# Ledger of designs, part 37: VH-VL binders against C2 domain-containing protein 3 (C2CD3)

Target 1, 169 residues: C2 domain-containing protein 3 (C2CD3), of Homo sapiens (Human) (q4ac94r1171to1339)
Amino acid sequence: SSGLLDVGLRYRRSPRTAEGVLAARTVSISVQIIRACGLQAAAKALAEREPALQFSATVGVNASVTTHLSFLPQGEQRRTHPVACSFCPEFSHHVEFTCNLVTQHCSGEACFLAELLEFAEVIFAVYHENTKSASDIISIESCKEYLLGVVKVPTKELLIKRSGITGWY
Key: E = the ipSAE of ESMFold2; O = the ipSAE of ESMFold2 at other seeds; V2 = 0.75 times the mean of E and O plus 0.25 times the DockQ between their complexes.

## First folded at step 18 (VH-VL; framework fv_ficlatuzumab)

Design j3 (from v5 with light chain Y94W W96Y; at its last look DockQ between E and O 0.65; V2 from the best seeds 0.00; counts 0 for: pae O 4.8 > 2)
Fold by ESMFold2, look of step 18:
Structure j3 (fold): chain C 169 residues (1-169), chain A 122 residues (1-122), chain B 107 residues (1-107)
Amino acid sequence: as target 1 above (169 residues)
Amino acid sequence: QVQLVQPGAEVKKPGTSVKLSCKASGYTFTNYAMHWVRQAPGQGLEWIGGIYPSGGYTNYNQKFKGRATLTVDKSTSTAYMELSSLRSEDTAVYYCARGGSYRGESRAFDIWGQGTLLTVSS
Amino acid sequence: DIVMTQSPDSLAMSLGERVTLNCKASQSISSYVSWYQQKPGQSPKLLIYDASYLQSGVPDRFSGSGSATDFTLTISSVQAEDVADYHCQQYYSWPYTFGQGTKLEIK
């Protein structure tokens, strides 16, 4: 509740060629992660529980954001690289989740993407990351990260809002 | 040491199937996606599909839909790719590659197996 | 499917020269591009991820740049051991796709 995240969501259908070549039954959920603000208050609250972070809470956090579409595997989430030493980072990041319109129905059942989107959400998690040696995870000496906040945006409005959803959350 | 170990070669006749293995070691198997990529002689790389070992979620290149099946054995940290209805055009080196960290930091294929040469001939 | 088009198809360079390899995506893919080096008889090796980040253990003469649709891999001073095929790959959306490759030779 202490910070805000400026994001945009769009639903895009694959166009079909008129020459009789059928497009795959897929759609894209495009997500923009533009910027965040107000992270100092969240960082100060975190520093009360994590005293080693008191200096970061006064000078700036190394913020990164994960984006996850709730019905996809967690491994499909996307993570920005951290923006160093800021309480109002600009990410200017764009991700796309490719989804099938209709799930295979080997058992005689069908699951339409519209049904999934009615109850799904895009989950944004904002972290502070201490300095780390690399972005891979081969090294056993892992960088410590601290959750600053979570934003959940329901996807059901994409079914009726042709221009998408945008704003501060 | 992080490694992906594959057998060196397989020879099969057209119309049969093959099940290729990829043994992972040196990391938590269920924390990364496993992908399969092939390379025909003198050609580029072609993504076949990927699997998330934790839940078994798969996605396939449409070119191989219905012929390729990806599975894992979490107890042995081994990924499998079965390719059915083999034809001469399937002759290629088949690689397994680690990608898709569940932490979301990078999905690049950072570790590759040495590849299995599959030869399909009469 | 997102098409990744590499250029040139091949090139021959003198030792110590600067080389730039190009990769163009058929749509915007943000920075979700990796570059691989594949030496003869070997599996691919990751060089660059997320368009511009150097993989651990890769010499700093390699660098990547670009965003959206146009990406480059640069080798600042080509060495004999850089003889290889170079592949770009997008992992923005499924299906993941590779460029056709660029073969680098030393004259």
Scores: ipSAE 0.333, ipTM 0.754, lowest interface PAE 3.9, mean pLDDT 82
Fold by ESMFold2 at other seeds, look of step 18:
Structure j3 (fold): chain C 169 residues (1-169), chain A 122 residues (1-122), chain B 107 residues (1-107)
Amino acid sequence: as target 1 above (169 residues)
Amino acid sequence: QVQLVQPGAEVKKPGTSVKLSCKASGYTFTNYAMHWVRQAPGQGLEWIGGIYPSGGYTNYNQKFKGRATLTVDKSTSTAYMELSSLRSEDTAVYYCARGGSYRGESRAFDIWGQGTLLTVSS
Amino acid sequence: DIVMTQSPDSLAMSLGERVTLNCKASQSISSYVSWYQQKPGQSPKLLIYDASYLQSGVPDRFSGSGSATDFTLTISSVQAEDVADYHCQQYYSWPYTFGQGTKLEIK
């Protein structure tokens, strides 16, 4: 689909505080969902098949974004709250995915995570959600959401870029 | 009626194990994570771990390293938490709580069981 | 582990007063904070999720605000039934952690 999503990804190591943390090793992948743009084209394209979207494709969509790591279970995904009536929403959201991986071989968890990151992706799905009101929840009409687009960002660059990955996708 | 039902109390001796149950009803059991939280007398809340019933994926607070085991029985919509090598410090109320859904909406704990009081003493 | 620090530890308020409870995270946790009310002998009850969203069935005198590290729970006009312990919790990163609680009493 059309449009762009501005995101950031960072690999975060376990802290090495003076407090003497010994046994616990935690690897985290931090995801920043900053903003989107160009959503009108996606909304108009979808409105060709979904007449209920004609109004939103003209005035603005109520966008929300889900974030999922390809090697984690689906239940680990996170969802932003919708930003009302915009084709260039700003989300300014941060999420963190924690991995507690253990290997049986000579390499530690970092080596196992490195193998996963080489082929993994962070998957973003952008939705339009119909506006809900008190009167809408009383009607027969259900709250519906419409997929505007999917963005997949490979994680392999996290293996070499200490500052992470940022940009528009 | 969405609810989580737990037994009221359990009494155990140190060094033994306990398996606490949490029966869910009124919602699709496999669509939500289940979490376990404990509260020692006069103290705050402490997260033990969580489980996603659909795939059985678990995460644990490493403080309970090797002692806590979370399982589910999907046919009865029941979650279990087993705690081994019990100590007197494990005396607490143990809650189950419903958390994140498959849609990725809020992961806050919106439904809590009434809690099971576990007493560990000689 | 992310430490959630609540303040004050306790307070006593007159009926009808505005109450503000604070919760500070040891690192940025975006808006992944919830607030629970716990009355004596009862399990916690969700009041606020994602820092500022009111759970269904919770009176609108409760509100939440904050982002990143500093969060507040506000009761606009305290009522007698609001006597309870209040807990904040982060669900940004494992392990999930709770604040130590704030006890609210009525004078």
Scores: ipSAE 0.257, ipTM 0.732, lowest interface PAE 4.8, mean pLDDT 82
ESMFold2 (binder alone), look of step 18: mean pLDDT 93; pTM 0.952

Design j4 (from v5 with heavy chain N59Y K65Q; at its last look DockQ between E and O 0.81; V2 from the best seeds 0.66)
Fold by ESMFold2, look of step 18:
Structure j4 (fold): chain C 169 residues (1-169), chain A 122 residues (1-122), chain B 107 residues (1-107)
Amino acid sequence: as target 1 above (169 residues)
Amino acid sequence: QVQLVQPGAEVKKPGTSVKLSCKASGYTFTNYAMHWVRQAPGQGLEWIGGIYPSGGYTYYNQKFQGRATLTVDKSTSTAYMELSSLRSEDTAVYYCARGGSYRGESRAFDIWGQGTLLTVSS
Amino acid sequence: DIVMTQSPDSLAMSLGERVTLNCKASQSISSYVSWYQQKPGQSPKLLIYDASYLQSGVPDRFSGSGSATDFTLTISSVQAEDVADYHCQQYYSYPWTFGQGTKLEIK
């Protein structure tokens, strides 16, 4: 395998308002990006086609992770800052996605969040970001990001598992 | 030059509605969320809601849900916030602010309009 | 809703002094905090995002730190132009919320 990502997903309900009126228009999905490992294999595979990766594939990558919930706007995705020079980075990062209980489908029809969660995924993309140096400041290539891998975790189990979803993927 | 342009002032009577505009220029309108924030005289900042122009996905502060409506016109790169059932407590400066890019880099509000002063008085 | 509590409410400083402003969240919000400067009669201006990253065009005498619940904005050497209200804001979970603000004056 090209690497593993240790994550947790958890469903959270909205609290009651101060007026005692329950405003259940949204719910939240908490995502924890704990750590990754085994990234060297992915880096070496890419280095065969990308010479700029050869040094990093030997010594360590500067890993960052994007997290996206498949039915939310792309602007709702979250991105970690890079963890330098490691093939087993620790992120210990928490994000929260707020989801409307009723949304408009592409056809304009309304649908419930439960319908979306049945077929949706949380998508994790792991990137390497090249280190910038003084000699590389003016180089466009010093700003390149390289996709090391993609992990997709179905949200279907959130409808069933009360404690959430956790583990290595 | 990235800009968010808002009208300077609006005066309304209680019980009526207002529709505030925010004209964006200098960037790809559909690549960023647009948010609305208000500030009553001498008070702090209060988030009203946000909208993604592509697709029209909205988030509202529950305090304003039912009274506030966020829309966009993609052809004119203009965001709108309509506030109904106005009351004197709605007197404030209303800002539009850009945040939430499709890249997911940061959702902080990096560009703000100059604000529209809404006065609600009998 | 996540409550953001700023301290102090106001302070008066001499030119060149080091200033520390505090912002506390009612729950862990990772590092999803921004700081804004608002001069009298003006709209807010972003200073710091993601708790510690300096916005382009902001002087490097401004810095931010913190994670989880406790965040600070530091001005290393206060200048006359720094007279303003300072707001923290969380963008971890909707609704987005702001602290009540801290007013900085020069004495």
Scores: ipSAE 0.677, ipTM 0.852, lowest interface PAE 1.3, mean pLDDT 85
Fold by ESMFold2 at other seeds, look of step 18:
Structure j4 (fold): chain C 169 residues (1-169), chain A 122 residues (1-122), chain B 107 residues (1-107)
Amino acid sequence: as target 1 above (169 residues)
Amino acid sequence: QVQLVQPGAEVKKPGTSVKLSCKASGYTFTNYAMHWVRQAPGQGLEWIGGIYPSGGYTYYNQKFQGRATLTVDKSTSTAYMELSSLRSEDTAVYYCARGGSYRGESRAFDIWGQGTLLTVSS
Amino acid sequence: DIVMTQSPDSLAMSLGERVTLNCKASQSISSYVSWYQQKPGQSPKLLIYDASYLQSGVPDRFSGSGSATDFTLTISSVQAEDVADYHCQQYYSYPWTFGQGTKLEIK
């Protein structure tokens, strides 16, 4: 009732050279944000306490999605551009998170990527980006985003699934 | 005013190291990644690496990993790039550039320093 | 590494003409492309981000388009101050990479 997000996650292994030596110190996780659906229920629930959402809750939201890998810096977060006026937007958006195979803790202790992926998540946040009417141009509030929902996809299955993780969440 | 300030020039001998600085002002230093890009004479731009000042997470162009070290001093809003085992091919202008905000909407380099000319010769 | 290939390598235009610069990625990079202007003796300046979004303070005679692998920068009516090198850059996948540049001159 709260909505669903269709996503795909794929692990991209470090390639081997012809000599059989691994040169790469990073691994990439490809994330595809395909589409969402069922956003009207979330928009209506928010409109009960956010009058600015009343119109959008009936005709469609301007949806955008942020995506973040839980152990990476927040600046690595990616965001789609909004898809206008829909409760079932198609994003067809691709991002890539680059992860160091070994990271340094503040204590100086090394931490391997496999250990991080065991408990990490890819976090998706779905927003409505509200636009202002001509009468709202006078207000100090310009454009505002409203959180419609959050999806968290554990990364531990990437350690065992060769084709990755895909589906509705 | 948002500004990145770099020294104008550095001269070094092959086999030594250099630590280049980039002083940021006019914005919250820890809200943006800092990147380093070089341009050898007559050549294009080449990304060296980037650092997130909050937490110190780094990314390196693998071409420079093992020789380049990116650090920050949050108390002075200063980013540093140390390049070791200098060679004549390292002669270039080295820029710092601001990117990667915490919002993640655009990772383009919206503010650049004026660059430091590093000359490596005997 | 993603290779960014710019075309042409250089061009000379008359004032007021329309300029189109091309940038091709070696793989799909969504719209994670920026364009920079670098005037002689200066550092690069951001013009366009996310393939088509104009950076604040950049004249609207500049525009960008494209997605996936093929991107363009357009100057609708070139002016004398537009003499510069122009670079495209991808920020889809590390390492970040730049095209080799296009040099724009006025005839």
Scores: ipSAE 0.637, ipTM 0.834, lowest interface PAE 1.5, mean pLDDT 84
ESMFold2 (binder alone), look of step 18: mean pLDDT 92; pTM 0.949
ESMFold2, look of step 19: ipSAE 0.633; ipTM 0.834
ESMFold2 (binder alone), look of step 19: mean pLDDT 92; pTM 0.948
ESMFold2 at other seeds, look of step 19: ipSAE 0.600; ipTM 0.831

Design j5 (from v5 with heavy chain G55Y; at its last look DockQ between E and O 0.22; V2 from the best seeds 0.00; counts 0 for: pae O 12.3 > 2, placed apart)
Fold by ESMFold2 at other seeds, look of step 18:
Structure j5 (fold): chain C 169 residues (1-169), chain A 122 residues (1-122), chain B 107 residues (1-107)
Amino acid sequence: as target 1 above (169 residues)
Amino acid sequence: QVQLVQPGAEVKKPGTSVKLSCKASGYTFTNYAMHWVRQAPGQGLEWIGGIYPSYGYTNYNQKFKGRATLTVDKSTSTAYMELSSLRSEDTAVYYCARGGSYRGESRAFDIWGQGTLLTVSS
Amino acid sequence: DIVMTQSPDSLAMSLGERVTLNCKASQSISSYVSWYQQKPGQSPKLLIYDASYLQSGVPDRFSGSGSATDFTLTISSVQAEDVADYHCQQYYSYPWTFGQGTKLEIK
């Protein structure tokens, strides 16, 4: 198959700022990118169409993972540093998204963040970066990231589960 | 050339409001968060908040509890910070600062405006 | 809020000396630390991000290290143009917070 990521999602609500008045509340969505496995199968599948991946698919990929919330632009994504030459990399990477509970979306209407979380996802993308050699330093194709896989984890269960979500996806 | 341009100074009386501007150029405005940081005379740096221009999402330092409002005008690539109910302790230099690239390589503030000196005095 | 505590508050060094500035977080923040240089009358300038990565255009006499709670900025051979305030900042959890700063002077 296309491999697995070991990730964790948690949230924490800020307390209200004053009694008797409504104030903006925030949610801290903690995303842990712990490790991956099964990346050789993904790399081999891509190497059938991408000759630049043939060596890496045999010996190990230089994996990195991006993550973002589906309702934020991709420019707000976070990225691990690459882990060299492994099909089972350990990232041990933690990011925190602090979001306001009252926010505006593309429609121009204000809405509570809970409405967005009901249908939103945390999106993880796993990439390989080819090792640069002196002979390949100038090549644009040698500098490309190659997408190994995408994992989407729904955020709706965070509205219900107190302890968060963790596991392989 | 990436730059953030801010007005040099503003003078206000206590109890009033101010709206500070930050004009971005040389990059795709909607691909980066914009942050506001202040520095009182002789003091350290204090983060006020950040805004994501594409949808107007904001995060605020709760120390400013509804006094600060961040907005953007995407058509002019300009960020604004409005601070209400001004007090003398709000006298400071106010910087706008760009977060890291949309590739997620870093969230550090890699580009800073020159700052606007806000003086709040009777 | 995560408190970033810098030490020392100030120091004076001779040209060419090795300088080590410290920054301690009140909780583990992984490697989400940046260091800024602020010369008198100027805006901060990014030196180091993610604890140890040198920003483009910054001289290689600057380096950063540390993880979890204890971070350092090192200047291997201090020069006259390094007279500045130095700030560490965490971007692990909102609100983003800065250390109080360390002032570096030349004797």
Scores: ipSAE 0.006, ipTM 0.543, lowest interface PAE 12.3, mean pLDDT 79
Fold by ESMFold2, look of step 18:
Structure j5 (fold): chain C 169 residues (1-169), chain A 122 residues (1-122), chain B 107 residues (1-107)
Amino acid sequence: as target 1 above (169 residues)
Amino acid sequence: QVQLVQPGAEVKKPGTSVKLSCKASGYTFTNYAMHWVRQAPGQGLEWIGGIYPSYGYTNYNQKFKGRATLTVDKSTSTAYMELSSLRSEDTAVYYCARGGSYRGESRAFDIWGQGTLLTVSS
Amino acid sequence: DIVMTQSPDSLAMSLGERVTLNCKASQSISSYVSWYQQKPGQSPKLLIYDASYLQSGVPDRFSGSGSATDFTLTISSVQAEDVADYHCQQYYSYPWTFGQGTKLEIK
């Protein structure tokens, strides 16, 4: 009755510059949105309250996924292009969030980001997006997107797992 | 009334440092990113970096790597940009600009300070 | 770095004419483009965000369009107070970058 999202998270640290030199330090949080499945169940559940979804719940949804880091502003979110007419879309989408650190003189230069990652999440929202056809143009609601589900993946394991986090959620 | 107030001018010699200020008022300072942009005379706009005041998270243009430092003082709603090892090429107007909120839908710079003219000359 | 290329570099128009300014990105940036107006001696002012949304308080003679790599700012009927430099900016990926600007003057 709920969908699954296959994702990967990776963490790459930039090397620290020489002691006593102030420099910007970057860390990349790489997010891979590989595929989803089980979206028909989500679409059917929504179609009980949203008649506009009845056709899509039968034939396939136009799925897209937004990605957001919980400690960044919502305006920093990223979105995949939609994958048309599928309940098991393959996105194969890659997003990088560049996270800078507050630079310090000692080994604590990565400490601030590590504290954020300890309680942070990557938030994925899966939507059905309307397509416009001759029949869909008649409906005002044909320009509406519908939330199929939300997946939150804690980032704390990035502090421990060097190969990153991969799996179905 | 939302505003960003900057001092009008600073004059510095090459090889020194400057710390420019930007006082925010009329909004919750910690809810929005603060960015710094410069404009040399007769030149275009150049993004220096941004800071998110609540956590102090910063992002810098690599062209200023090692020379620019962004900080905030949350108690006074003031953002600072320090530029070290000044050169004559750093002569420019330096703007602060309010960027994306933690929960906003846009990253555009919707409020700008009036700018500080930094002159680096011997 | 994503390069934003504006055209033309400068432009002189008669009052009431329709003005179209162009901005081209060196790679696809979706719709993450803003446009700013900068009058002589003043700080920039936001006109358009997310390629096509009009900022609050901006006259509706200004409009924006485009996606992916090609973006336009249109002034439907130029007025004397529109004399300024116009900048596009991308906020798709760091570093944020601006176009070189287009100078608009009245003939």
Scores: ipSAE 0.006, ipTM 0.548, lowest interface PAE 11.6, mean pLDDT 80
ESMFold2 (binder alone), look of step 18: mean pLDDT 92; pTM 0.949

Design j6 (from v5 with heavy chain S106Y; at its last look DockQ between E and O 0.52; V2 from the best seeds 0.00; counts 0 for: pae O 2.8 > 2)
Fold by ESMFold2 at other seeds, look of step 18:
Structure j6 (fold): chain C 169 residues (1-169), chain A 122 residues (1-122), chain B 107 residues (1-107)
Amino acid sequence: as target 1 above (169 residues)
Amino acid sequence: QVQLVQPGAEVKKPGTSVKLSCKASGYTFTNYAMHWVRQAPGQGLEWIGGIYPSGGYTNYNQKFKGRATLTVDKSTSTAYMELSSLRSEDTAVYYCARGGSYRGEYRAFDIWGQGTLLTVSS
Amino acid sequence: DIVMTQSPDSLAMSLGERVTLNCKASQSISSYVSWYQQKPGQSPKLLIYDASYLQSGVPDRFSGSGSATDFTLTISSVQAEDVADYHCQQYYSYPWTFGQGTKLEIK
């Protein structure tokens, strides 16, 4: 009925300096967007309210995925290029978010990163994109994108699990 | 047309500060991040930092720890970079460049200003 | 910090020849690489983004390829106007970093 997204999350601290002192003021959170499946059910459900999705819900969607950390600005969001005409796309896409040990939450408050990760999420949004009406001169997209679903993966286990978090969601 | 306009030159003494400006036009200022990149004479490009105008969120290259401050004035579509405690090695051309979209479209620097030559000498 | 290493540092080519410029990242950076052309006395100009996508208004003799750590910029038939410095840049992980540049000359 609902789609699934296969992802992996890991974090890494800053490398040690030449002086052997940890410069652990920044942390990198690596996100892997591997693949999705079951997108037809999501597309059909949305097509009941979105006539433009009727054909794609039958034959295959042009799926792309965005990913974002809940406490970072939405502009830090990363996006895959679309995988054409599939309900089970393979993305094999890697992104990285850089965070300070003391980070500014979008609400304006400053927090230690470990406190933020206790309640934070990595948010994935899956879209369908129509094929683009290309112009040699203008690169701005003329087609509308449609949200197929949202997946939120809590980050709390990332502080404990040495190998990171992987799986279907 | 989309463009970023910067003053041509600034001359400063060591130990002082400078506030460089970048006037944007031809696009919605709050929809894109603004970045600052410098280039010392005969050398490569070095990223200083970036700012999201709508919320004021900033990222800085740690090399400029505590010396660089990025701000914006949304009413005039102008980005600013202040560099304090100037040294002679800060002599460079300073570019502003448009970067990532607020809607999560993260792209390379697709529009660059013409650069401001900052000269730091006694 | 991710180090971007360009090769060669400089080269001189005859008009009409195929040019390949290389950029190597110190770690895997997916496809988050851009290429810039900088003519003498000018600001950089974006040529290629996301490793292989041609920026609007750039001649189609320019192309990019690569993923993970090894990236190339190719000019299929070099023109006199292509005399410039070429920079690669990663935007995978902060801080954003540039390669040291490759200087292209026509002989």
Scores: ipSAE 0.468, ipTM 0.794, lowest interface PAE 2.8, mean pLDDT 83
Fold by ESMFold2, look of step 18:
Structure j6 (fold): chain C 169 residues (1-169), chain A 122 residues (1-122), chain B 107 residues (1-107)
Amino acid sequence: as target 1 above (169 residues)
Amino acid sequence: QVQLVQPGAEVKKPGTSVKLSCKASGYTFTNYAMHWVRQAPGQGLEWIGGIYPSGGYTNYNQKFKGRATLTVDKSTSTAYMELSSLRSEDTAVYYCARGGSYRGEYRAFDIWGQGTLLTVSS
Amino acid sequence: DIVMTQSPDSLAMSLGERVTLNCKASQSISSYVSWYQQKPGQSPKLLIYDASYLQSGVPDRFSGSGSATDFTLTISSVQAEDVADYHCQQYYSYPWTFGQGTKLEIK
């Protein structure tokens, strides 16, 4: 319950989806992970239960952020590389979630897209990555990470604000 | 040792279908997406699609949607790609490739099969 | 679809020279670029991922750089075994797309 994440979300419909009349509808969600702040409080709270974090909670965390769109498989999530030793990291990271969604001709194209976005979320998880360089690790077994916080941003506002949404969460 | 094993060659006539296999070993099959890429003789690489074995979720290159079908058999750690309505222009080497890990940092194709040469001729 | 344009199309170098291969995306793709080496008759092999990260087991004479739209693969001292086609690929937005390739030869 501490710390803030500055993000931006933008809905994009691909103009070329009209070329696939029966079979294809493409939805794109652009996500910008700008920066975080206030991570020291989260790190100190976690260090009370995780002694390995006591030094990092004092000097700075190696923060990384995962982002996931709730109606996609978890393997579609994207992850920043860590920003070393900071409680206010700047990520300036851009990702795009796209998928080939089949239009349901009986339900109407707009109705299905509205249902997906009306109840979906973009989920951000902020981690500290301890001791080992992320650039040298190709195996999850060698990477130790600690969850600092989770932010969930509903996507239904994208149905209304087609130019996107931004802000601190 | 992480491996993707594919049959060496298949020969088919136009208008038929083929189902190509890719057997994975040495890693947890359900933790990574499996992708299919083809390369016509003397040409570049072309992505066909990908599948997540855990839930069966698929993404297709629109060029192949309607003709290509990706499936998996989790019990044998085997991925399949079926291509229907074959044409001579489908003659190519078809690779399976591992990518799209659960954590999202392994999006690149870090392990490739040796490829299956599909020849479609009348 | 995001177009990946490689340059040059072909390159011949002397042993030990530094070579730089270029890849340009038709839109910003952050750092979601990989580079593959493909020797004749073989499968592609991953060299670089996320624009600049060296895959395990790849010689450190290979390096990558760039972000947004302009990316490079550098071989600091080219060896005879580096004769291959080199492909860049984006994985920012579906469909995944590859560059047309650069053929590297030794003079």
Scores: ipSAE 0.566, ipTM 0.813, lowest interface PAE 2.1, mean pLDDT 83
ESMFold2 (binder alone), look of step 18: mean pLDDT 92; pTM 0.944

